# Designs tried in a protein design chat: VHH binders against q75qn6r703to848. Part 20

Target 1, 146 residues: q75qn6r703to848
Amino acid sequence: KPSMIQENLFIGGGLAARSIYTLQHLGITHVLCLCANEIGQSDTQYPDLFEYQNFSITDDEDSNIESIFQEALDFIKHGEETGGKILVHCFEGRSRSATVVLAYLMLQKKLTLLEAWSKLRKVHRRAQPNDGFARILINLDKKCHG
Below, E stands for the ipSAE of ESMFold2; O stands for the ipSAE of ESMFold2 at other seeds; V2 stands for 0.75 times the mean of E and O plus 0.25 times the DockQ between their complexes.

## First folded at step 13 (VHH; framework vhh_gefurulimab)

Design x02 (at its last look DockQ between E and O 0.58; V2 from the best seeds 0.00; counts 0 for: pae O 7.4 > 2)
Fold by ESMFold2, look of step 13:
Structure x02 (fold): chain B 146 residues (1-146), chain A 123 residues (1-123)
Amino acid sequence: as target 1 above (146 residues)
Amino acid sequence: EVQLVESGGGLVKPGGSLRLSCAASGFDFSSYAMAWFRQAPGKEREFVSAITRSGYTYYADSVKGRFTISRDNAKNSLYLQMNSLRAEDTAVYYCAAYRGWSYYKTAKYYDSWGQGTLVTVSS
């Protein structure tokens, strides 16, 4: 089941992304998938029902997840501007999706990393960016807030 | 009525360059993802490159570093700059449009197609 971070933004894993009736009931219109290489897109995605943004980011400390932050944030902003609701997911709902959500909260909503972390963990206890992603977020926090 | 018209194909020697254009009409060009596919004789259409409505670009591994996709929303035009052409690039090149934010490497998701422009790379 997706966790609601704010009215228009949800986080989950692959199971949440496949729970089609739940997503429709929640009013989800946009799905940001960070694990396209780990799911069968033709078997698990429904482009007639949802607008998709797909990335193939591995959950490795060396993965350059920062490279997709701006494109991911543009997609989330697009969903917000159309009055839609966005699910951000990876396979486990722990590392990649949490990292992107934290980056969104920091860059778009202007939260410090601590504030973003507290907000996310309150509703999604599974959140645990890997150590490489955590370093990326810490550096982002320094750049934004000192 | 949606129309896509490719131009710029022709005969070129290996190592040469060509610039393909695709003129679009009958729809809001800026709201579509655009792609180039190609089809060699006897083969299925294969993905070459895509550019999203927000300007992010994607390339097949075989063309990365040699081809550059671009779009000009004011002119409703899609372009493909092809450099360092090889015999293996010989194909009919198709312009395709997908109504949505993202893009796909699979031809079946694209709503509209051009008639194609032939690129021949030969000595």
Scores: ipSAE 0.172, ipTM 0.545, lowest interface PAE 4.6, mean pLDDT 89
Fold by ESMFold2 at other seeds, look of step 13:
Structure x02 (fold): chain B 146 residues (1-146), chain A 123 residues (1-123)
Amino acid sequence: as target 1 above (146 residues)
Amino acid sequence: EVQLVESGGGLVKPGGSLRLSCAASGFDFSSYAMAWFRQAPGKEREFVSAITRSGYTYYADSVKGRFTISRDNAKNSLYLQMNSLRAEDTAVYYCAAYRGWSYYKTAKYYDSWGQGTLVTVSS
């Protein structure tokens, strides 16, 4: 089941992202996938119903997930500006999607990493970026807040 | 309906440069991610480059540093600047469009295609 991080933003796994019932029940309008090679999001499921953005980021400590932060955040911002609701997901909803959500909270909502982490963990206890992703987020926090 | 028309192909010596254009009509160009694919005789159509609605660019490894994709939403046009051309770049180059925010390296996700323009690199 997707977790609501804020009014317009949800985090979840691949099963929820492929369920038209779940997407429509939550009012999702935008789907951001970080695991396209893993779940067949390479053939976008409902292109006439939802806006999609797909990335193929592996859940490895040396994956350069930071390279897609700005494009992912632009997508989320667009959904927010149109009054839509965004689902950010990876395969298990644990590492990649959590990392992008934390980056969004830090860059767009101006939270420190600790504030963003606290906010996410309250609603999504399985959140656990891998150690490489955590390093990227720590460095981002330094860049934003000294 | 959606129309994509490529131009700028031709014969070029190795090491030369060529600029491809793709003129789009019949749709809101700014709402589309755009891409270039190419197909050499007897080979599969392969990804060359893409530019998203937000202007982010992506390249196949074989063309990085040599090719530059760009778009001009005011002119409904997509471009590919090709520098340091090599014989292996010889192919028909296709303009493709997808109405969405992502880009894809797989041709099947693009819902509109041009007829292609031939690029030949030979001595």
Scores: ipSAE 0.023, ipTM 0.384, lowest interface PAE 7.4, mean pLDDT 87
ESMFold2 (binder alone), look of step 13: mean pLDDT 88; pTM 0.891

Design x03 (at its last look DockQ between E and O 0.92; V2 from the best seeds 0.00; counts 0 for: pae E 4.8 > 2)
Fold by ESMFold2, look of step 13:
Structure x03 (fold): chain B 146 residues (1-146), chain A 123 residues (1-123)
Amino acid sequence: as target 1 above (146 residues)
Amino acid sequence: EVQLVESGGGLVKPGGSLRLSCAASGFDFSSYAMAWFRQAPGKEREFVSAITRKGYTTYADSVKGRFTISRDNAKNSLYLQMNSLRAEDTAVYYCAAYRGWSYYKTAQYYDSWGQGTLVTVSS
């Protein structure tokens, strides 16, 4: 269910985030949730087992997902620095989580959008940011690379 | 000893405004996510708003657009500006703290609580 993007970074949907034994088997220590208002936290999140960062971002073209990029990337970097593995998820594993992963690959790993997209789609064919998120990523790519 | 002390509650007419404060002591305030919960008579404590260590804010749907959460790390204080108050906002308001990156909507995850301040919205 989680797709491995790189050794310490995984992407998935709500079902992956609820599969606690799978996450523990994979060595996941940090969970970045973009859909906190869409889940029942008491039944789906276990703060004693994982460190969480929760955001409530809707999968709408006008959602201000860019506003959380730096905080999300700081969380991913923190997880990596502590030797942990990070799951980035939204509800469906298609748009919000893909957008944040692409932003991470562009901003932290210095990939172009095309390179980041290719890398993500090879392991996670479900990835499909909505059109507004795609525009945000295209603008980010221009700022970073010309 | 972790201490959270709310203030600013009172009686206000519908459509009015109040500003709640929560003074924090006994811990590193800047390392905590902070939240407001409220409890009306005979009801369970419900989520109102939260702000993370880095300033991400979220709100219950019932208060979105009317309430604004903020924090001042230099003053170890959390605030809730409540505008356009309605009778349904009548409750005891609680300040809560969680040491971590996240907020939670579920009260059970917060282990530090204030004693509450009463807000009454009545004609």
Scores: ipSAE 0.153, ipTM 0.582, lowest interface PAE 4.8, mean pLDDT 90
Fold by ESMFold2 at other seeds, look of step 13:
Parts: C-alpha cells; structure tokens; sequence
Structure x03 (fold): chain B 146 residues (1-146), chain A 123 residues (1-123)
C-alpha cells in the first residue's frame, strides 16, 4: 500500500498509515502525518512503535503548505540519519504527501521539479498536488534551479 | 525535576482577552513540543492548541482565529493569547509537554503537565 520512492522513503494515504504490520515489515520507523486534524490519533497512531511528526494541513489551494516544508524536511533528514525509514502520508496519498515529497526531493536531493515528478510518478501514480500546491512547487523550482 | 507552572488565568467578561503563560523548568524546553489543554467542570480534558519544537502551530476548531499560541525558548516559556472570549471558554487550562518532534491532540501522550490555571468568562 505505501509506495517506495527510495530505500528509506515511502508515500501513502491514511490506509497505509493504519496498516501497522505492513509498516513494521517495511522497517518504517518515522511517520510524517500531514492530516492530523482528519484522523483519530488514539486509534491510528502508535508513539511506542514509530516517531511521528504531525501537521494539520488541509488539501485546499489556499493552504500554506510551504510554511511546513523546512520542518518536514528536517524530520525526514533526521529519520535517514538515524538509519530509519520514513512514511510521508496524508489522507488520500495524492496531494499533500506528494507535495511534501516533491519539495524534499527538490530541496534536499537537489532535483529539478521535472526530475522529482518523474521519480515520484514512476512509483506512485496517484500523486497529484492540487493547483495551489503545484504553483508553490513551480515557484520553488524557479527559485532553486532557474 | 520537570515543572510546568501556568499563570495568567482569571475572571473576564465575554469578548475580553487574557494571556496565559507557562513557565518551564528542569528540562531542555527547546527539545519539547508544547500544548494547551482545557477542562471544564464535568467534561473531559480537550485539546486547545499546540506548537512544535520548530514553531508549527495548530488549533482546535473552536478557538481558531481567536487564540494564538507562541513559545519563547530563551525564556523557557509557552504562551496562549486568548481574544474574543466566550462563556464556553471557561475551564482550567493546562500546559503540557512532549519530548519529541510532534504534537498530539490526545492528552495521554504528553509526558509532563502543569497544575492548571482557571479561566472564567462571565458577565
């Protein structure tokens, strides 16, 4: 259910995040949740098993998702540096999680938006940032890579 | 010893404002996510607002746009600015801390709690 983007990085939706045995089998140690306002944390999150980073970002074109990029990327980097594996998820696994993964690939791994998009879509065809998030990523690409 | 001490509660008229403070001691404040919870008489403790180590803020829907959480790591202090107060905001407000990256809306995950400060909104 989670899609593997690279050895230590996965993307998915709320269903993937709830599939605890699957996450343990994959060796997931860190979970970045973009939809904390849409889930019942006591029923779906297990702090004894995974380290969490929670954000409450709505999937609206006006949502300021860029405001959380640096904190999200710091969390992903921390997970990698400890030898862990990270799941990035939102509710549907389509827009918010894809946007954060693309930002990570661009800012941390220095890919252009086109390179990051190709890499993500190869393993996660569901990826479809909303139009507002797409504009944010396009502007980020211009700022970073011209 | 880890200690959290809330202050700034009191009696205020509807539409008024209060600023709550939480002074932290006995731990590395900058390593903690911080939250405010509240509990009205006869009700369960409910999430109000949280701020992560790096400053991400979130709010319960009932207080969004009226309350502002902030932290000052140099002063080991957490704040809650409460504006446009309503009778339903009457509660004991608790400061909570979690040593980790995240906030949680569920009270049971927090490691440390203050003793609370009473906010009464009444005409």
Amino acid sequence: as target 1 above (146 residues)
Amino acid sequence: EVQLVESGGGLVKPGGSLRLSCAASGFDFSSYAMAWFRQAPGKEREFVSAITRKGYTTYADSVKGRFTISRDNAKNSLYLQMNSLRAEDTAVYYCAAYRGWSYYKTAQYYDSWGQGTLVTVSS
Scores: ipSAE 0.324, ipTM 0.699, lowest interface PAE 3.5, mean pLDDT 91
ESMFold2 (binder alone), look of step 13: mean pLDDT 86; pTM 0.880

Design x04 (at its last look DockQ between E and O 0.96; V2 from the best seeds 0.00; counts 0 for: pae O 3.4 > 2)
Fold by ESMFold2 at other seeds, look of step 13:
Structure x04 (fold): chain B 146 residues (1-146), chain A 123 residues (1-123)
Amino acid sequence: as target 1 above (146 residues)
Amino acid sequence: EVQLVESGGGLVKPGGSLRLSCAASGFDFSSYAMAWFRQAPGKEREFVSAITRKGYTTYADSVKGRFTISRDNAKNSLYLQMNSLRAEDTAVYYCAAYPGWSYYKTAKYYDSWGQGTLVTVSS
């Protein structure tokens, strides 16, 4: 099942993203997929039910996930502004989705990395950005807060 | 009425380059995700590359590093720069448009298509 981070924001893996009736019950309207390279879109995505944003980011330490932060945050903000709820997911719901959620909390909600991490781990204990993504988040935190 | 018109196809030797263009009209180009697909004789239409509204680009593995997708929202145009062309790149190339945030690698989700431009790579 998706984990609720805040009223309008959820995190999960590929199985949560496929659980269409659960997503509809939760009121999900927007789905941010970070693992488009790992799924069959024609049998796992429903563009007539949800607004999607897809990225193909691998879960490797050298993957350029920071390059998509602003576009991903714009999508989440758009979902919030329309009164919708957003699922952020990757394949396992552990690394890529956690990294983007943490970046969102830091950049948009102005939390420190420690505050964002604490908030995420309360509801989604399997969150574990890979070491490269963790370094990106640490550097982002230093840029934002010194 | 959405219209997409491809141009720039032709005959080229292996190792050569071509630049495809797709002129769009009848919709707000900047609000669409755009993609290139191709279809070789006797084969299914396959994904080549896509670019989202905000400029995120992705490529099929077979063309990564050789092809570059771009868009010019002021000119309502989509481009595909094709370098280091090979015989297996021979196909009709189609531009496609989707009115949303995302690209898709599956052709069935695109509701607007051009008529295609033929690229032939032959010695």
Scores: ipSAE 0.359, ipTM 0.718, lowest interface PAE 3.4, mean pLDDT 91
Fold by ESMFold2, look of step 13:
Structure x04 (fold): chain B 146 residues (1-146), chain A 123 residues (1-123)
Amino acid sequence: as target 1 above (146 residues)
Amino acid sequence: EVQLVESGGGLVKPGGSLRLSCAASGFDFSSYAMAWFRQAPGKEREFVSAITRKGYTTYADSVKGRFTISRDNAKNSLYLQMNSLRAEDTAVYYCAAYPGWSYYKTAKYYDSWGQGTLVTVSS
């Protein structure tokens, strides 16, 4: 089951993203997938039911996840502005999806990293960005707050 | 009406280069994700590369490091720079367009296609 971070925003793994009836019941309209190369899009995605944004980011400390932050955040903002609800997912729902959600909370909702982390961990205990992603988030927080 | 016209195909020796172009009209090009697919004789269309409306690129494993996708929104054009060509790159190359936020690696999701340009890699 996806974890609800805010009324309009959910986080999960690949199993949550494949649970189409559950997503429809929750009112999910937009799905941000960070693991497109790890899943079979033709068998696991339904463009007639949901609007998708796909990225293929590996869960490695040296992956360029920051390079997709702005496009990912634009997609989440789009979903919010259309009155939709967004699922952000990777394969395990632990590192990549958590990193993007934290970036969204910091950049769009103007939270500090500590505030964003507290908000996410309250509802999604398995959140655990890898060390490289954590470094990216710490640097982002410093740029925003010193 | 959406129109996509590919050009730049031809005969080239192994190790050579070609640059494919796709001229787009009839839609707001900058709002679309764009892709290249290819089809060898007797095979299904297969994914080559895609670029989202904001410039995120992805590639099939078989072409990574050799092919570069790009777009020029001012010229309504999509490009594929193909280097270090191999015999197995021989195919008709198709430009495809999708009005959503994302790319797809499956051809069935694309409703807008060009007529293709033939690339032949042969000694």
Scores: ipSAE 0.287, ipTM 0.660, lowest interface PAE 3.3, mean pLDDT 91
ESMFold2 (binder alone), look of step 13: mean pLDDT 87; pTM 0.881

Design x05 (at its last look DockQ between E and O 0.94; V2 from the best seeds 0.00; counts 0 for: pae E 3.5 > 2)
Fold by ESMFold2, look of step 13:
Structure x05 (fold): chain B 146 residues (1-146), chain A 123 residues (1-123)
Amino acid sequence: as target 1 above (146 residues)
Amino acid sequence: EVQLVESGGGLVKPGGSLRLSCAASGFDFSSYAMAWFRQAPGKEREFVSVITRGGYTTYADSVKGRFTISRDNAKNSLYLQMNSLRAEDTAVYYCAAYRGWSYYKTAKYYDSWGQGTLVTVSS
């Protein structure tokens, strides 16, 4: 089941992303997938029903997830501007999707890392960025707030 | 009308390099994801590489580290730099465009295609 972070933004894993009845019931219109190489796109994605943004980012401490932050945030902003609802997901719904959601909350909603973390953990207890991603987020917090 | 025109194919020896180009017209090039596919004789088209509108790139495992995809939005052009070519890279190479935000590794999602350019890697 996707977790609702705010009215238009959800987080989940691969199972949630392929549960199309649930996504349609929630009014999801946009799906940001961080694990495209780990899923079968033709078997699990439905471009006629949802607008997709796909990335293939591994859940490793040395993966350069920051390199896709701007493109991911642009997609989320686009979904919001069209009145849509966005699911952000990776395979397990723990590290990559949490990292991108935290970056979004910090960069677009101007939250500190602690505020963003608290907001995410209230609704998605699985959230656990790997140590490399955590360092990226800590550095981002410094860039945003000194 | 949408047009994609590949060029730059030819005969090259193993270990050599070649640069493919795809000239695009009839659509807003900068808003599309652009991909290269290839088709060897008697085989299905297979994914080679993609570059999204935002610059995210990914590659088929068989070409990673040897091929580099790039785009020049000012010239409405897509490129594929192919280094360390092997006999297995012999194929017709196709430029493809996808109107959405994403990329796909399966050819069926792309509705705009070029005519292809032949790359032959032979001694």
Scores: ipSAE 0.311, ipTM 0.676, lowest interface PAE 3.5, mean pLDDT 90
Fold by ESMFold2 at other seeds, look of step 13:
Structure x05 (fold): chain B 146 residues (1-146), chain A 123 residues (1-123)
Amino acid sequence: as target 1 above (146 residues)
Amino acid sequence: EVQLVESGGGLVKPGGSLRLSCAASGFDFSSYAMAWFRQAPGKEREFVSVITRGGYTTYADSVKGRFTISRDNAKNSLYLQMNSLRAEDTAVYYCAAYRGWSYYKTAKYYDSWGQGTLVTVSS
């Protein structure tokens, strides 16, 4: 049940990340997990099938999610360069994954926050960064676009 | 040939500090996630800390705030600064390597291991 944001980029929750047959059918090759502290990696991740990047980011207003933006963007860029498709997920598919996707669209695809938000909400109505993450994204938008 | 060699273990009093090192050879160190695991007598090997190729770090809850992982890619070396040591930290500490973008908290995914260095925290 991942949502397609663009040809090579999908967003979802833990359930989508566990739906291995669906991911393979969609052609997903890379999985960016923001909730590694909330899952049993031995039971839910398949490194023989997918390239993974894992972070343990809590969905709290005070979490410094910005600290991982560059490493996450590098992973997504790597997936694109190899012709792959990337799933970005957190546990609920609502806040952390949406925040990283919005940051990617702003930093790599040069969209304003409003443009990125509109694009994401059209395909993934669950998207709802927490207030702390929203402030991070607003500040990022100011840095990138004045 | 891939080799990981730990050093810096020893006997230390509670509240003391140690710095562990892991010298790596035989592979492209900068392209690997590097981890510390430990095994106390009679216990399973457990995750301590990891640092990814991109510099992201995370820690087991039991050591967070007391231990600091770091790497020096120019020296092919991994480090663990251990402060405020407790009796519960007594274990053999192992350096481990995983090829790829990620890390894992379970030992089964790591194909390269050091021989271990013993840390004893005792009065």
Scores: ipSAE 0.319, ipTM 0.670, lowest interface PAE 3.2, mean pLDDT 90
ESMFold2 (binder alone), look of step 13: mean pLDDT 88; pTM 0.900

Design x06 (at its last look DockQ between E and O 0.97; V2 from the best seeds 0.00; counts 0 for: pae O 3.8 > 2)
Fold by ESMFold2, look of step 13:
Structure x06 (fold): chain B 146 residues (1-146), chain A 123 residues (1-123)
Amino acid sequence: as target 1 above (146 residues)
Amino acid sequence: EVQLVESGGGLVKPGGSLRLSCAASGFDFSSYAMAWFRQAPGKEREFVSAITRGGYTTYADSVKGRFTISRDNAKNSLYLQMNSLRAEDTAVYYCAAYRGWSFYKVAKYYDSWGQGTLVTVSS
């Protein structure tokens, strides 16, 4: 099941993303998928029902997830501006999706990394960015807040 | 009216290179995701590569490292640079457009298609 981070933003794994009727009931309109290379799109994605943004980011410490932050944030902002609700997911709902949600909270909601982490962990205990992603987030925190 | 016109196909020897182009008109090119698909004789149309409106690129495993997708929003054009061509790359190559944010590896999700350009890799 997706976890609600805030009224318009949810996080989950591949199972949450394919639970189409649950997503519709929650009012999800936009789905940001970080694991497009790990899923069968014809079986799991429904472009007539949801607006999708797809990336193929591996959950490796040296993956450059920061390279997609701007496009991901633009997509989330677009969903918010249209009054929609956004699901951010990866395959396990643990590392990649957590990293993007934390970046969003830091860059758009102006939270420190500690504040963003606390907010996310309260609703999504599974959240655990890998060590490389954690370093990216720590550096981002320094750029934004010192 | 959305139109996509591929060009640049032809006959080439194994190991050679070709650059495919797709000229787009009738829509705001910069707001669309674009993709290349190909279809060999007797096979289903298969995904080759895609580029999102924001410039994120992805490739089928069979072409990764040999093919490069790019777009020029000022010229409303999509390109596919194909290097180190092999006989199994022989196919009709299609340009496809999707009006949303992202790419799909599933052909039926795309809104618009070109007529295709034939690439033949033969000794």
Scores: ipSAE 0.509, ipTM 0.778, lowest interface PAE 2.1, mean pLDDT 92
Fold by ESMFold2 at other seeds, look of step 13:
Structure x06 (fold): chain B 146 residues (1-146), chain A 123 residues (1-123)
Amino acid sequence: as target 1 above (146 residues)
Amino acid sequence: EVQLVESGGGLVKPGGSLRLSCAASGFDFSSYAMAWFRQAPGKEREFVSAITRGGYTTYADSVKGRFTISRDNAKNSLYLQMNSLRAEDTAVYYCAAYRGWSFYKVAKYYDSWGQGTLVTVSS
């Protein structure tokens, strides 16, 4: 159910993150959760099986999701350097997770917003950052590329 | 060996403040997520606050706006500033460490625990 963006990077929603058998079969080793305030961790997270990074970011236009970009990127980079596979998820798999994946592609992989968007949309059609997050990404693109 | 030592507990009147400290040794403090839990008599340990290795903080709803978690990686120390204390904040407060990247609100997931410091809020 998670969408593969790159060999080692996946995006999904809360249902994908709960599908432990599927995640293990895909070889997922790291899970970045943006919706910790919307889930019961004892019922949905298994620290013995996966390494987790948890944030409680609301899907609101005024949420400061940019504040967690560096920590999220560091986690994804660590997962890649260990040969692991990373799932980035929020509750719906549409806005928060898409925003963080786009930021990762722009900041770490040096893509423009248009390149990152095209790459993500090819495999994950539901990707749709909310308007506030979209403005954050557009401003980031301008700062990175002029 | 991992060692966590809490201090700063004591008796305080409602509305008062306390600052808890947790001195860490025997591990790379900066690589750990840190948390405060508390346990009132006859109850299970409950989550109070956590701070990730990267500095992201989160709080239980019951303490949000009144408590502030912080860490000083140079001093290997975790802190909890507790303001506007209430009788229901009375508990033994525990420092906890998790070697992973992030926090959990579930006590059983933490690797290491301090012995606790008692906070009593009474008139």
Scores: ipSAE 0.300, ipTM 0.674, lowest interface PAE 3.8, mean pLDDT 91
ESMFold2 (binder alone), look of step 13: mean pLDDT 86; pTM 0.880

## First folded at step 15 (VHH; framework vhh_gefurulimab)

Design y01 (at its last look DockQ between E and O 0.97; V2 from the best seeds 0.00; counts 0 for: pae O 2.9 > 2)
Fold by ESMFold2, look of step 15:
Structure y01 (fold): chain B 146 residues (1-146), chain A 123 residues (1-123)
Amino acid sequence: as target 1 above (146 residues)
Amino acid sequence: EVQLVESGGGLVKPGGSLRLSCAASGFDFSSYAMAWFRQAPGKEREFVSAITRGGYTIYADSVKGRFTISRDNAKNSLYLQMNSLRAEDTAVYYCAAYRGWSFYRTAKYYDSWGQGTLVTVSS
């Protein structure tokens, strides 16, 4: 049950990322995984079917998720430029994946945090960055629009 | 055609340091994710560290804080700086390459492997 944020961009949890036939039906070609340490890659990832980018970011307030924003956004942009569709996921589809999607909307699509949040929550009600990630996003918003 | 050649292994005391190198040729190094794996005698090959094409680094818990992976795309070289070495780090260290954006913690997805360099940590 990935949520479609825009034509080429989806968000979900670990269950969505394992639903291979659903992903193929949706035309997903690229998978951005933020929870590589929390999954068995041999059992859940299929590099012959999808292009993967993996990060091991813990969902806690002191995780430096901002450190991976640029590489994550480059991967999403690459998927878009090749005509592909991208799933961004973490384990539960609530905090890490939402944070990266919000950063993408702010940095690449030039939305304010409030605009990005509104857009994401319309399609993905469970989005809820943890308090540390929320602070990172608020600071990013100030840098971009303050 | 594709070649990965490790060097820098040797004998070192516990607490010491070594720097491993992996020279790559026969492919576009900057387009690959790179990793180090190791294999102790009688054990299966295990993940040590990886660096993606974009520079994201990941480490096995057992080496985090002691080892540093890096790459030099201009020299087609991968490095592993190993500090605070322990007897448990004794192994043959292998350089591995994956065509793609990211790392995998399992060996089966890597396209190319070096022959290995032996690191022995002993009093």
Scores: ipSAE 0.383, ipTM 0.715, lowest interface PAE 2.9, mean pLDDT 90
Fold by ESMFold2 at other seeds, look of step 15:
Structure y01 (fold): chain B 146 residues (1-146), chain A 123 residues (1-123)
Amino acid sequence: as target 1 above (146 residues)
Amino acid sequence: EVQLVESGGGLVKPGGSLRLSCAASGFDFSSYAMAWFRQAPGKEREFVSAITRGGYTIYADSVKGRFTISRDNAKNSLYLQMNSLRAEDTAVYYCAAYRGWSFYRTAKYYDSWGQGTLVTVSS
């Protein structure tokens, strides 16, 4: 089941992303998938129902997740501009999706890392970026706030 | 009318290189995700590589490290640089377009296709 971070933004894992009727009931229109290499797209994705953005990011400390931040933010912004609701998910809903949501909150909503983390953890206790992703987010916070 | 025209195929020896091009017309190229698929005789079309509208690239495991996909939105063109070619790369290569943000590894989701260009890798 997805967790609601704000009215238009949800986070979850692969199981939440496959719960099509739940997503439709919540009004989800856009799905950002970070784990396309770990799912069968033909069996789990429905392009006639949802707009998808797919990335294949592994949950490893050396994965270059920062490389996709701008395109991911553009997709989320597009979903917001069309009046839609966005699910951000990875396989487990713990590390990759949390990292992208935190980056969105920091870069688009101008929160510090501490503010973004507090906001996310209140609704999604599973959130736990891996140590490499955490270092990326700490460095991003320093770039934005000194 | 949407058109995708591949070029650059040919005969090369194993270990050689080719650069494929796909010229697009009749649609807003920059708003589409683009992909390369290939089809060997008697086989289904299989995914090779894709590039999203924002430039994110993905590759089939069999070509990763050897092939590079790129796009030039100013020229309405998609490219595939193929290095270290092997006999199993022999196929007709197809350019495909999807009118959304995403890529898909399955051919059925792409709504526009080129006619293909033959790549033969033979000693």
Scores: ipSAE 0.397, ipTM 0.737, lowest interface PAE 2.9, mean pLDDT 91
ESMFold2 (binder alone), look of step 15: mean pLDDT 86; pTM 0.882

